# VHH binders against E3 ubiquitin-protein ligase RKP (RKP): the designs that were tried, part 15

Target 1, 188 residues: E3 ubiquitin-protein ligase RKP (RKP), of Arabidopsis thaliana (Mouse-ear cress) (q9siz8r82to269)
Amino acid sequence: KLHGDLDVSVSQREGISVVHHGVGPPIVGLEEFSICGDIRIVKPPLVLESLALFSSARANACIWKGKWMYEVALETSGIQQLGWATLACPFTDQKGVGDADDSYAFDGRRVSKWNKEAEPYGQSWVAGDVIGCCIDLNCDEIYFYRNGVSLGAAFTGIRKLGPGFGYYPAISLSQGERCELNFGAYPF
Below, E stands for the ipSAE of ESMFold2; O stands for the ipSAE of OpenDDE; V2 stands for 0.75 times the mean of E and O plus 0.25 times the DockQ between their complexes.

## First folded at step 6 (VHH; framework vhh_ozoralizumab_d1)

Design a1 (from w3b with S52D I58T; at its last look DockQ between E and O 0.01; V2 from the best seeds 0.00; counts 0 for: pae E 18.3 > 2, grease 25.7 > 24.2, placed apart)
Fold by OpenDDE, look of step 6:
Structure a1 (fold): chain B 188 residues (1-188), chain A 121 residues (1-121)
Amino acid sequence: as target 1 above (188 residues)
Amino acid sequence: EVQLVESGGGLVQPGGSLRLSCAASGFTFSSYDMYWVRQAPGKGLEWVSYIDTSGSYTKYPDSVKGRFTISRDNAKNTLYLQMNSLRPEDTAVYYCARLPYDSSGWYFDYRGQGTLVTVSS
């Protein structure tokens, strides 16, 4: 889904933009308008469960310069795709994170990485695992971590984007899958 | 040609049990994650069970958890769904469906014609 009416503010750190919907300091969270499917907030603000066959969503912040990592604590260990997506990445009833040119995902259930096509990557995950999702635009690479241990570079040579165009933390959850997102108080 | 053929549906009283089977052909069955999905009258498609390629991992929604058991026999190219403690709200057409392993989407590229399960007194 394309979001044309987003009020994007520049964060304190250059290279990160946060969509701001009100007054006060911007807080990174789930962009509700990005949700395709049906996501229940099990525990506010960021414990999520997909009620639809699958659901996709983006954070309200993107990175176009520098390095950023967010974490996903898995409450269930089924099919989830975790990673990064631009606004150009379509979320539909069939497409999610990893299904576009500038969209990248890791799925530890299938031990695969996704960028339109699937490739073997990483390790299998279990409930309780914390998955780190890291994008490094200094090196144009994406890394994933399992419980703080690097799984190696998943993607290299990712496209650099300009200001106002960036990679958003993004998830796709199959029905019944639950996870907690941790973006930190502020992107670092 | 990929084929999925469900069987085992029927009329059952509340609290009863049924076992559904799905015969798969035309593809490498053991290479695909499999699902049971159902559609009740006037409702959308609902996912009711998942099993990975090896059969070592299964998942259920809360609506059927503890009552339904999915299993597979890769040697026989057959998927099963044991349904216990059936309720009227379980009334639906049940479909066997495969999830493509080479797609990041959660759409089912193939499903059978379905088998009707009716739970009624």
Scores: ipSAE 0.056, ipTM 0.523, lowest interface PAE 3.3, mean pLDDT 89
Fold by ESMFold2, look of step 6:
Structure a1 (fold): chain B 188 residues (1-188), chain A 121 residues (1-121)
Amino acid sequence: as target 1 above (188 residues)
Amino acid sequence: EVQLVESGGGLVQPGGSLRLSCAASGFTFSSYDMYWVRQAPGKGLEWVSYIDTSGSYTKYPDSVKGRFTISRDNAKNTLYLQMNSLRPEDTAVYYCARLPYDSSGWYFDYRGQGTLVTVSS
């Protein structure tokens, strides 16, 4: 599920930090304290559904260096904003991933990329699609894949941030939208 | 008014130690993750330590790991940096910072005035 250029590690790798509040190896998952709106895990481990009109959340993995990817398997095909956000980006009942500086999203219902404003990008999506969300901090780019096919660079010249305050996988879902998050295996 | 006031810098010989302090006011200190960052002459800003709200989790870049120790006292609204085995390359102005709620042109929210550390023979 991961591109060959990506490193996946248990918070001990350069360029990624996984926030872990318990004892034992860290597991990449949803950061429960980040949830705005009402997101429920409807099928463990990470099949999510939004029960509010607009809900947002981010993972517990922070990326500040290297090339990283996660995947979203769409169970529904309505309005979702999938991408990357910093810890400082506010989530509200009307603002989510892509609606602030250093926050970037793809939305295949509206066929747009989002960073404070929308621009045309990508392809429309359908239920069953797998969306790859990639950040490349070697080249300062964010790009997306649909079913393994590149949609091209969505954002270039993204701001390189330091350790502890980098980019997190982040999603926003309209009411009733469902998806499954996949952060890959931890080979180390 | 949010303020961060750094102190404890000075001139020290290589191999020496210094302890920096940061007095915080105008915000709920215990609710913010905190950083020490530094700026060497003619260089950009770089982080040198991080501590979470409780003080239970800390991080350091390889350049200072094992030599620097960040700590906090939430009852006294004070952040500390113990610097041991100092080297000439540690010469910089050191700043206390909190994690920004929203970026406004800095990586950090409400940067203090800084305290100069000079490591020289």
Scores: ipSAE 0.000, ipTM 0.102, lowest interface PAE 18.3, mean pLDDT 80
ESMFold2 (binder alone), look of step 6: mean pLDDT 81; pTM 0.815

Design a2 (from w3b with I58T S104Q; at its last look DockQ between E and O 0.02; V2 from the best seeds 0.00; counts 0 for: pae E 14.8 > 2, grease 26.6 > 24.2, placed apart)
Fold by ESMFold2, look of step 6:
Parts: C-alpha cells; sequence; structure tokens
Structure a2 (fold): chain B 188 residues (1-188), chain A 121 residues (1-121)
C-alpha cells in the first residue's frame, strides 16, 4: 500500500500499478498523500498551481515495465521540474523531482536535466508548450518531448524495478507556477 | 562573500505605497534570477515576486498580483519591489533572495536581515 490508508487498493496491469481510494474504475491522477508544499487543483480535472515556495507531488500510478508517457501543458514558464520519481525520493520544501538519485527531471527554464545534479539538456520552454515525459523500461531510458518533438534521451541505464517498486510521474513547481497534467497516454 | 542588503521598509497606512531596494554584492548579479520573499510574524516564508536574469520575465502570486512590481538594475546590482495599495496583511519582514543553479535544485538563498514593512492605520 502506497500510503498505508486502510481503504487503499492497488490495481495492476502489465507494467503499471494504480492506487485507488474509492469506488469505481482506476483513474490515474495526482496522489494527494504525496503532496509536499501546497498544490491545488485550480481547474478540473488536473490544472495545478503551487501556492507554497516549492511544491512536489506524484501521480497514483507506478510504472515498473514497458514504455509510458504523460504530458504536461505549461500555463506558466518559470521553474518547474517534470519527470519521474521512486518512493525512495523524499520531497521536502527544498528538494523535489530530480534533486536525488532516485528521481529524474527536465527543467526548461534552466534548460537542464536533473538527477541529483544538473546537466545541460533540451530546449527552453514557453507558456502553452506541451512537455512529454516518457519512461522506457524496455531500454532503461527516460526521454522528454516538447510539442511532440523529441529532445533526445535524457537518462540512460536507469534502474529497472518490479511491481510496487517502480517509477511514478512526478512534478515540482515553484510558487505561482501552473500546469495541466494529462495521463491519457497510459494504456488500459 | 554573497551579500544581499534590503532597505526601504517602514510604517505605512493602508492603501499607501512603498519601494524596497536590495543591494547585491559578492556574485555576478546579472546571472541570477531574483525573488522577493516575506515572513509575517509567526508565519513561514511566502514568495511575493520573481524576476529573470534580464528582467524579461516576472511572476507574482495572486495575493499581490497587480499591486506589486519587481524590477532590477543589473548595472547597479540592485533589485526593487514597488508595493502599491498596501494592506495590513502585507505586514512582514521582506527579504530579497537569489535562485541558485546547482546540484541542490530549487531553494532560496537569502542572507540579509530583511526590511520590515508595517501596514497599520
Amino acid sequence: as target 1 above (188 residues)
Amino acid sequence: EVQLVESGGGLVQPGGSLRLSCAASGFTFSSYDMYWVRQAPGKGLEWVSYISTSGSYTKYPDSVKGRFTISRDNAKNTLYLQMNSLRPEDTAVYYCARLPYDSQGWYFDYRGQGTLVTVSS
């Protein structure tokens, strides 16, 4: 169980586990119990804004096999760190996605990729851009896309994990940053 | 040694205006994004404005949007905050901060004593 909630259920398919907190079909969305800082849904279903200086959250989907992608539509173009994290990656008021060795992020404001340390990568972003965040566990790679165009492999040789011990879509936002998360690229 | 020195605070009536300054030294000021943050008595830090290295991008939280204006003068190594239509809830110690780019990711780097703004009738 991801957060130890008595009502938490896990639904698994080939390479993905989705955590449920209610009745009905599994829906991929933001895992409320993962939020560090203050993230609010300002427009349904998943237009988010950070109200704290630095906020982080994970989705309720754990990827441990196959190739998966989610999209982030940028409403603002400041500091955001978009990518993938394991449960071992702690979120604090100072560290988020990409700031530890178990998480990986792209930041188009700084034009950098982050895994514990920053390296130049990708292209600068502007409001209105759609960032694709792809994990390919067949090749152990993480890629990012800007408006459908590949930015190239960001990370290679990432650790392959098993069921319940995988990678989650994860984002970090500086205060006032807004984005829309789109998980519609996950297969059923 | 990195130094950020805030000034321009004081007592002002609701609806008034105030302009804060931040003198920067010990680093290449024009290479850093800059922020104003504030801390109300007994509360945590709250971000109130952001400006990119060149000044071409600015951002504000909803609580101050339309009332506060951040600016910078890279030739003078100085950051400014123009605060208009001040409200009692704007009462706080104001700090300027830079956004470092390093392996630690996102954090505020603030080193000054701040400048107190009191908005009271």
Scores: ipSAE 0.000, ipTM 0.167, lowest interface PAE 14.8, mean pLDDT 80
Fold by OpenDDE, look of step 6:
Structure a2 (fold): chain B 188 residues (1-188), chain A 121 residues (1-121)
Amino acid sequence: as target 1 above (188 residues)
Amino acid sequence: EVQLVESGGGLVQPGGSLRLSCAASGFTFSSYDMYWVRQAPGKGLEWVSYISTSGSYTKYPDSVKGRFTISRDNAKNTLYLQMNSLRPEDTAVYYCARLPYDSQGWYFDYRGQGTLVTVSS
């Protein structure tokens, strides 16, 4: 296999669960069954492009305890919703991450955060930006970062779901939008 | 038949420059993201540059960032790699590679025969 700069290692920490379907990969990636829409894996394993008008997907790992951060490198700077979603969050042609009670997203194109409704949050992003998506279940908060700089707490008082149930890294991409996911960052 | 043919390799001194070309045929070149990859003696394959279908987005590993520039001419079905400030550690066979649509994480499905780049005093 090719050597690259992407770190897609799986956390073995307590509070993070990798979803296995029989033989599960030892690497965090997209849960293919979660995909709604049409997502092209442009660069394996985690450079994505939405070919449909609106596509959503979850990772194959969730967090129910502790802290986890993943990064999204933006190849395009259009409408993307980046953040965290539980399995209860429906993905449809119209709904993605941030469109349910326990689903939270940042959209730098619209400078908004999403939890069922949109509220102003963060800064505009441009292509090349690296967006950090952090969930801290110790503090019950979600934070976003732009190029390593905190944008402040986006959501507070998020619900704890207990063992076996958790928040999945999740993205929703408008048509033509491209991003690279990196699940390798695990702040302790 | 999908074909990728690299050219432009050769011997160059440290600090020198080379420009590689890759002629693509047998597929719709403009519909595929492309890579340059290299293999040094005794080492595995390493990607050194990525370019999107339109050329609007490029990416480089830290090892070559600021020194290498990937570009493409879709009208000519040609991929380029401008290599500046070459170092001995850049010595390798360089391949152009087509990015597959693969949900399982394969990097490329086709690559050329390669062109040898040797950086030496």
Scores: ipSAE 0.006, ipTM 0.263, lowest interface PAE 11.0, mean pLDDT 88
ESMFold2 (binder alone), look of step 6: mean pLDDT 82; pTM 0.816

Design a3 (from w3b with Y50W I58T; at its last look DockQ between E and O 0.01; V2 from the best seeds 0.00; counts 0 for: pae E 17.3 > 2, grease 24.8 > 24.2, placed apart)
Fold by ESMFold2, look of step 6:
Structure a3 (fold): chain B 188 residues (1-188), chain A 121 residues (1-121)
Amino acid sequence: as target 1 above (188 residues)
Amino acid sequence: EVQLVESGGGLVQPGGSLRLSCAASGFTFSSYDMYWVRQAPGKGLEWVSWISTSGSYTKYPDSVKGRFTISRDNAKNTLYLQMNSLRPEDTAVYYCARLPYDSSGWYFDYRGQGTLVTVSS
């Protein structure tokens, strides 16, 4: 029975819930029960690789108030869908983050934003880029950064939900894609 | 049903000490990690300390580390907080809390009225 330690200062902040299945204060990480497909941690703590044709996962943090951000460092530059999803968002071998009404994604390989349908957005990405994934529930917006530069608001008027029913950091990776997740939640 | 009853608060001068107690009933106390949390007037909720189910591990935020000590007695279903070197900034209502870990979200379950600690000259 191994106790977890805090690796982010996320506990007790209003607007976030963190679910942890061990003892100790909750820490933000990948929710293994959410994995669809086959995602492997290839380098601790959170360098991930998709081994299936299309894999998806959520973090164990739920955001319903405030302004929050996580970062994705790209090790590969193929098809990835990075963003935010509710708990109700289904993941399948064909559908990931951004493929349903209640999820929102940026894909820099196809230079598109996804909420059920694709629309042009952002800039193409390359390996080594750092993608910021931001949700602003003060303004009901989702937007993304590439290497610290804003790509503009991707989605406006997003549905605001109560505690436990908000948005999770969520990612989808095509086969062989690798990225590193950094879950630092920040109120602005 | 589930009850958490805090006691031991009061007025104290800066630099003083208090010991808070929390009597638990209506659940298997030894199966839960326990927290002390506080709410200062007009401020949000802040966790103050955490203790593992057995009492073998504890954690504190920097604001209280080295001054506060959490402990538990599982035979008596009681949680404690020893508060030393109290400062005016420690003035708050203190709650004993548990965190259910079978929900899709995380929240502190603090069902008591809390106990007021006032640190003033």
Scores: ipSAE 0.000, ipTM 0.110, lowest interface PAE 17.3, mean pLDDT 79
Fold by OpenDDE, look of step 6:
Structure a3 (fold): chain B 188 residues (1-188), chain A 121 residues (1-121)
Amino acid sequence: as target 1 above (188 residues)
Amino acid sequence: EVQLVESGGGLVQPGGSLRLSCAASGFTFSSYDMYWVRQAPGKGLEWVSWISTSGSYTKYPDSVKGRFTISRDNAKNTLYLQMNSLRPEDTAVYYCARLPYDSSGWYFDYRGQGTLVTVSS
């Protein structure tokens, strides 16, 4: 799904924009309108479970300059695709993070990275693992971490985007998969 | 040509049982993990059972766990789903489906036409 009607509010930091839907300071969280499938919020605000066969969602913030990392604590260790996606990345019942040109994901269940096609990458994950998802637009690279240990550069030469067009933290969860997202109090 | 043909659906009372079958052809059946999926009226597609290539491993969502049993006979190229203790919420079209392991996302490259299971008093 394309979300061209998203109202991107003022960024707190140059290179990061937060979609603000109300008053008060912008808080990075899950963009509910981005959800494709069926995601249950098990524990608010960011413990998630996919009830549908395949569910995808984006955060309400994107980055087009600088560096940003968010973490995913795995409650289950099945097929999840974690990473970064632009608004142009379609979310459907079949497509999620990693299934478009400017979409990138790590899947520790299949020990693979995804950018339209799969390639071997990283380590297998287990329940309880914390997966770091890092994008560095200074170097145009994406890195993943397992429990604080770098798995190496997953993607290099990612396309630079302009203001208002950025990479969103994004996840795709198979049915029954659960995870907790941690974007931090403020993107850094 | 890859074909999956489901059978065994029908009308059953709550608490009843049904056994679905899926006849596979046109590919090496034993080389693929297989799924049963279902689609209830007005709802999305959901998986209800998974079985590994050898049949050694199975998985179920909580919604059907303890009630449904998936099995396979690779010699006969047939997938089965034993459904016990059926509930009205189990009413759906049931599909036999093949999921590519090397694909991103969760989509089935092949599934049958489905068999209707109706659970009603």
Scores: ipSAE 0.028, ipTM 0.397, lowest interface PAE 5.2, mean pLDDT 88
ESMFold2 (binder alone), look of step 6: mean pLDDT 81; pTM 0.817

Design a4 (from w3b with Y50R I58T; at its last look DockQ between E and O 0.04; V2 from the best seeds 0.00; counts 0 for: pae E 17.9 > 2, placed apart)
Fold by OpenDDE, look of step 6:
Structure a4 (fold): chain B 188 residues (1-188), chain A 121 residues (1-121)
Amino acid sequence: as target 1 above (188 residues)
Amino acid sequence: EVQLVESGGGLVQPGGSLRLSCAASGFTFSSYDMYWVRQAPGKGLEWVSRISTSGSYTKYPDSVKGRFTISRDNAKNTLYLQMNSLRPEDTAVYYCARLPYDSSGWYFDYRGQGTLVTVSS
């Protein structure tokens, strides 16, 4: 027998769209077609390792309204770019999340935030850290957290893109980097 | 059919310890982040522990940090909560809860019937 639940309709939230190709209820995961490079799923569904020098991927869900946070548990502490990207953000062997307009990333290895260019931001991360990536389209801001502690607003004045055009959780991993994605939110 | 069945609750004195277990079935346990949540009489639901799919990371609120430890055995489809240094304010029904991947907030799609933990001298 099914036991008590809080809300099973979270996927029905306005402002978020999940793109799925299969049958059944949509599940947020990596969009395989978005992958540039070589990403191994070390442990299903979302423990990832980059085998290529530089690998990037987006989730199969985007947000264009409201607030959304996902977490990245770092298994390694090298160069990773974590954040949000639109479909217009190109993924190449050299470019990932944060390397285009409307693409935003935090990199704790280099203690920088990325939006086309790098700026100092945040703290150095270590393996075991949990990085929260938050987008708030009510305030048009992006925040990052390290182990539940806010690193401050990373980006302000981000553009609203409208229905069907949104920001996707996106990661870029250098070779050998490993992380676990959780598209559910940590409580603040 | 998704099932979560908690066990291990009981009466314990302040400063005592308990270990809760949650047996999961009806879904791919290893594919979900899991939580322990609790509800004290007259209070709302409160999360007390979180663990990732692989167990790579855990998180606790300040109220239980350093006292509670969440763990999981994916091979056995079991979630655990080791509770040490229990306090009267820890008295509550404890639930095992599943966090769906499509959640953009603090929502659980399933939780068990709960197990009662009573901390009293």
Scores: ipSAE 0.005, ipTM 0.218, lowest interface PAE 12.3, mean pLDDT 87
Fold by ESMFold2, look of step 6:
Structure a4 (fold): chain B 188 residues (1-188), chain A 121 residues (1-121)
Amino acid sequence: as target 1 above (188 residues)
Amino acid sequence: EVQLVESGGGLVQPGGSLRLSCAASGFTFSSYDMYWVRQAPGKGLEWVSRISTSGSYTKYPDSVKGRFTISRDNAKNTLYLQMNSLRPEDTAVYYCARLPYDSSGWYFDYRGQGTLVTVSS
């Protein structure tokens, strides 16, 4: 696990499942062939920058049961869509995570949550903020944190999936946006 | 050219200690987060420590937390790993690593020969 001791540092967040409810490598990173647009690792291990007008990618691990959280440290504060997607979520040069039925995102620049449509949610973000992206498949909900403070449930009643058909951490970045991905314990 | 040269490995008894070093050259060392990774005989690659550019942030997997300490000296372009309370399962070739800044994909860049740590008896 990338952050095996993260459970101490995230104790105020919803718990991390220790059972195997997903599939992925021991060290979670980006799924290269999921990239739409142009995302580069500009600083190790996972400081990312979008070089295209709009770029999207997902991680190489997913879950279909239990609870999981990952964190995004913002280096810029423009338009980013941070959240969760299935493999079926289409990424295009105009559509990213949150722009289809089977993906869900938070965007703190526009202060909105996205699942095909936008709705007001959360708080605006600034560079230096750490955004927690949590999925709870015991309760079928997705929620976000800003600097350790809950923004409330963003989505409820999300589609429950079976083994091998899970939700992936996924991000979309507008041109020049930078963030660092920090994956927690992975319960697969 | 980028070079990473590991040293300090050896044979040690369980409960013993070793300090590994990694001499870096050919790039701006202070601009990179650095990692120690290891490969046990017949096993895949496993990361064991991470340190930020300034050294102010460190991270460890549960398997080594409390026993291993990563540090760096940016003036000497050197990365260190202090390994205490060593166990037989720590036996591996240890590499220092960085991630490349390109579109080729995500992987640890470990260019050295590594340094063998054997914990036995």
Scores: ipSAE 0.000, ipTM 0.110, lowest interface PAE 17.9, mean pLDDT 78
ESMFold2 (binder alone), look of step 6: mean pLDDT 81; pTM 0.810

Design a5 (from w3b with I58T L99D; at its last look DockQ between E and O 0.06; V2 from the best seeds 0.00; counts 0 for: DP in h3, pae E 16.6 > 2, placed apart)
Fold by ESMFold2, look of step 6:
Structure a5 (fold): chain B 188 residues (1-188), chain A 121 residues (1-121)
Amino acid sequence: as target 1 above (188 residues)
Amino acid sequence: EVQLVESGGGLVQPGGSLRLSCAASGFTFSSYDMYWVRQAPGKGLEWVSYISTSGSYTKYPDSVKGRFTISRDNAKNTLYLQMNSLRPEDTAVYYCARDPYDSSGWYFDYRGQGTLVTVSS
């Protein structure tokens, strides 16, 4: 089980795919082969720190149908890009979540949303905030929450994708940034 | 080495205009989204314009929208900012910047010394 709401399981939801790493129930966590830069788990299960100048990773599960939300508890309040990306989104030392087609991010340090380009969105964040990252493929929208309060729809008209090739929870962290990921929350 | 060299600043009266230039070298300019940012005395950095790699998409904060125009010439590796209807609150050092990858207290990857714009009667 992941941190956050008890008893939720993403592996049982239609429109969700989890990549299994071995025998046993599906576990949603980071996809280690997706990591660009240097991301370390500094406190189990999913408190992460970026050790490189710019690091990116995605979860090992995706959604192409229905609704899903994950949460990020900020331990630091610098530049982070939190959101959703497909497998086609390239991660490099210069490009992360929000820097490609079908890749979408919120950054509360720069108070911006990103889909290839930035525009103003949301509120500034501080350490201790919990950021909700929500995708709604019934309405083709992505939206974010700060401490349970909606920041409004960030992106509309997002492209629907097919089974196994949907949108993954994805993050990018500047050097020294820390956060805790909680997968499996599904707010509605 | 990456270089960004700003020019075109100066003293101007309220309501006046200035055109800033940024000469880029040491990197593939056409592959980077670009910004103009400014720093007023005693304040932090504030972005004032954004332009995509091709120049097809631009953005401005409300404080300068309708008065400032960002443009780029990828063949000349040059970024521009046309500033019209200048106000005293536009007084700042102006920098051009690339997409940021540095979190050491900075929002933007800027390298130049900037160009000072002073709007005063």
Scores: ipSAE 0.000, ipTM 0.114, lowest interface PAE 16.6, mean pLDDT 79
Fold by OpenDDE, look of step 6:
Structure a5 (fold): chain B 188 residues (1-188), chain A 121 residues (1-121)
Amino acid sequence: as target 1 above (188 residues)
Amino acid sequence: EVQLVESGGGLVQPGGSLRLSCAASGFTFSSYDMYWVRQAPGKGLEWVSYISTSGSYTKYPDSVKGRFTISRDNAKNTLYLQMNSLRPEDTAVYYCARDPYDSSGWYFDYRGQGTLVTVSS
């Protein structure tokens, strides 16, 4: 989906922009307008379940400079794609994070990484695992962690983007999949 | 040519049981994860069962968990769905579907023509 009417504010940290929809300090969360499919908030604010065959969503914050990591606690261990996507990455009934040029995902169910196509990467995940998703634009790399243990560089040479254009935390969930997102109190 | 052919659908009373079969051909059946999916009238497509290549791992949505059982016979290139304790809301066309391992979007790239399951008094 295209996001034409986003009010983006710059966070206190250079290189991160948060879409602000209200009054007060911006809080990183799920961008509801980015949702393609059907996502139920099982437990507010960030325990999610996909009710549709395939659902995708982005956070309301992006990074174009520096380093950022968020975590995903898996309540189920099926097909989920976790990672980073720009606004140019289309979310459709068939496409999610990892299905475009500047979109990158880890899928521990299939032990694969996705950037338009799948490649072997990482380890199989189980329910209860905490998956770290890290982007380092200083090194132009994306890393994933399983329970705090690095799985190695998944992607290298990712494209640098300018201010206002960045990578968003993004997830795609198969039907019935559940996870909890943790963006932290503030992106670091 | 990849082919999936479902059978076993029909009319059944609430609380009844049916067993669906799917005959696969045109590909190495044992190399693919398989799904059963269904589409009820006026509703979207939903998956109701998943099974890994070896059959060692299965998954169900809460809507059918404890009532449906997916299984496969790789030697016969056949997928099965045992449906017990059927409910009116289970009324749908049921499809067997192949998981394209190289696709991140939909669960499946091929599905059969479907078999109609009607649960009604």
Scores: ipSAE 0.149, ipTM 0.588, lowest interface PAE 2.4, mean pLDDT 90
ESMFold2 (binder alone), look of step 6: mean pLDDT 83; pTM 0.832

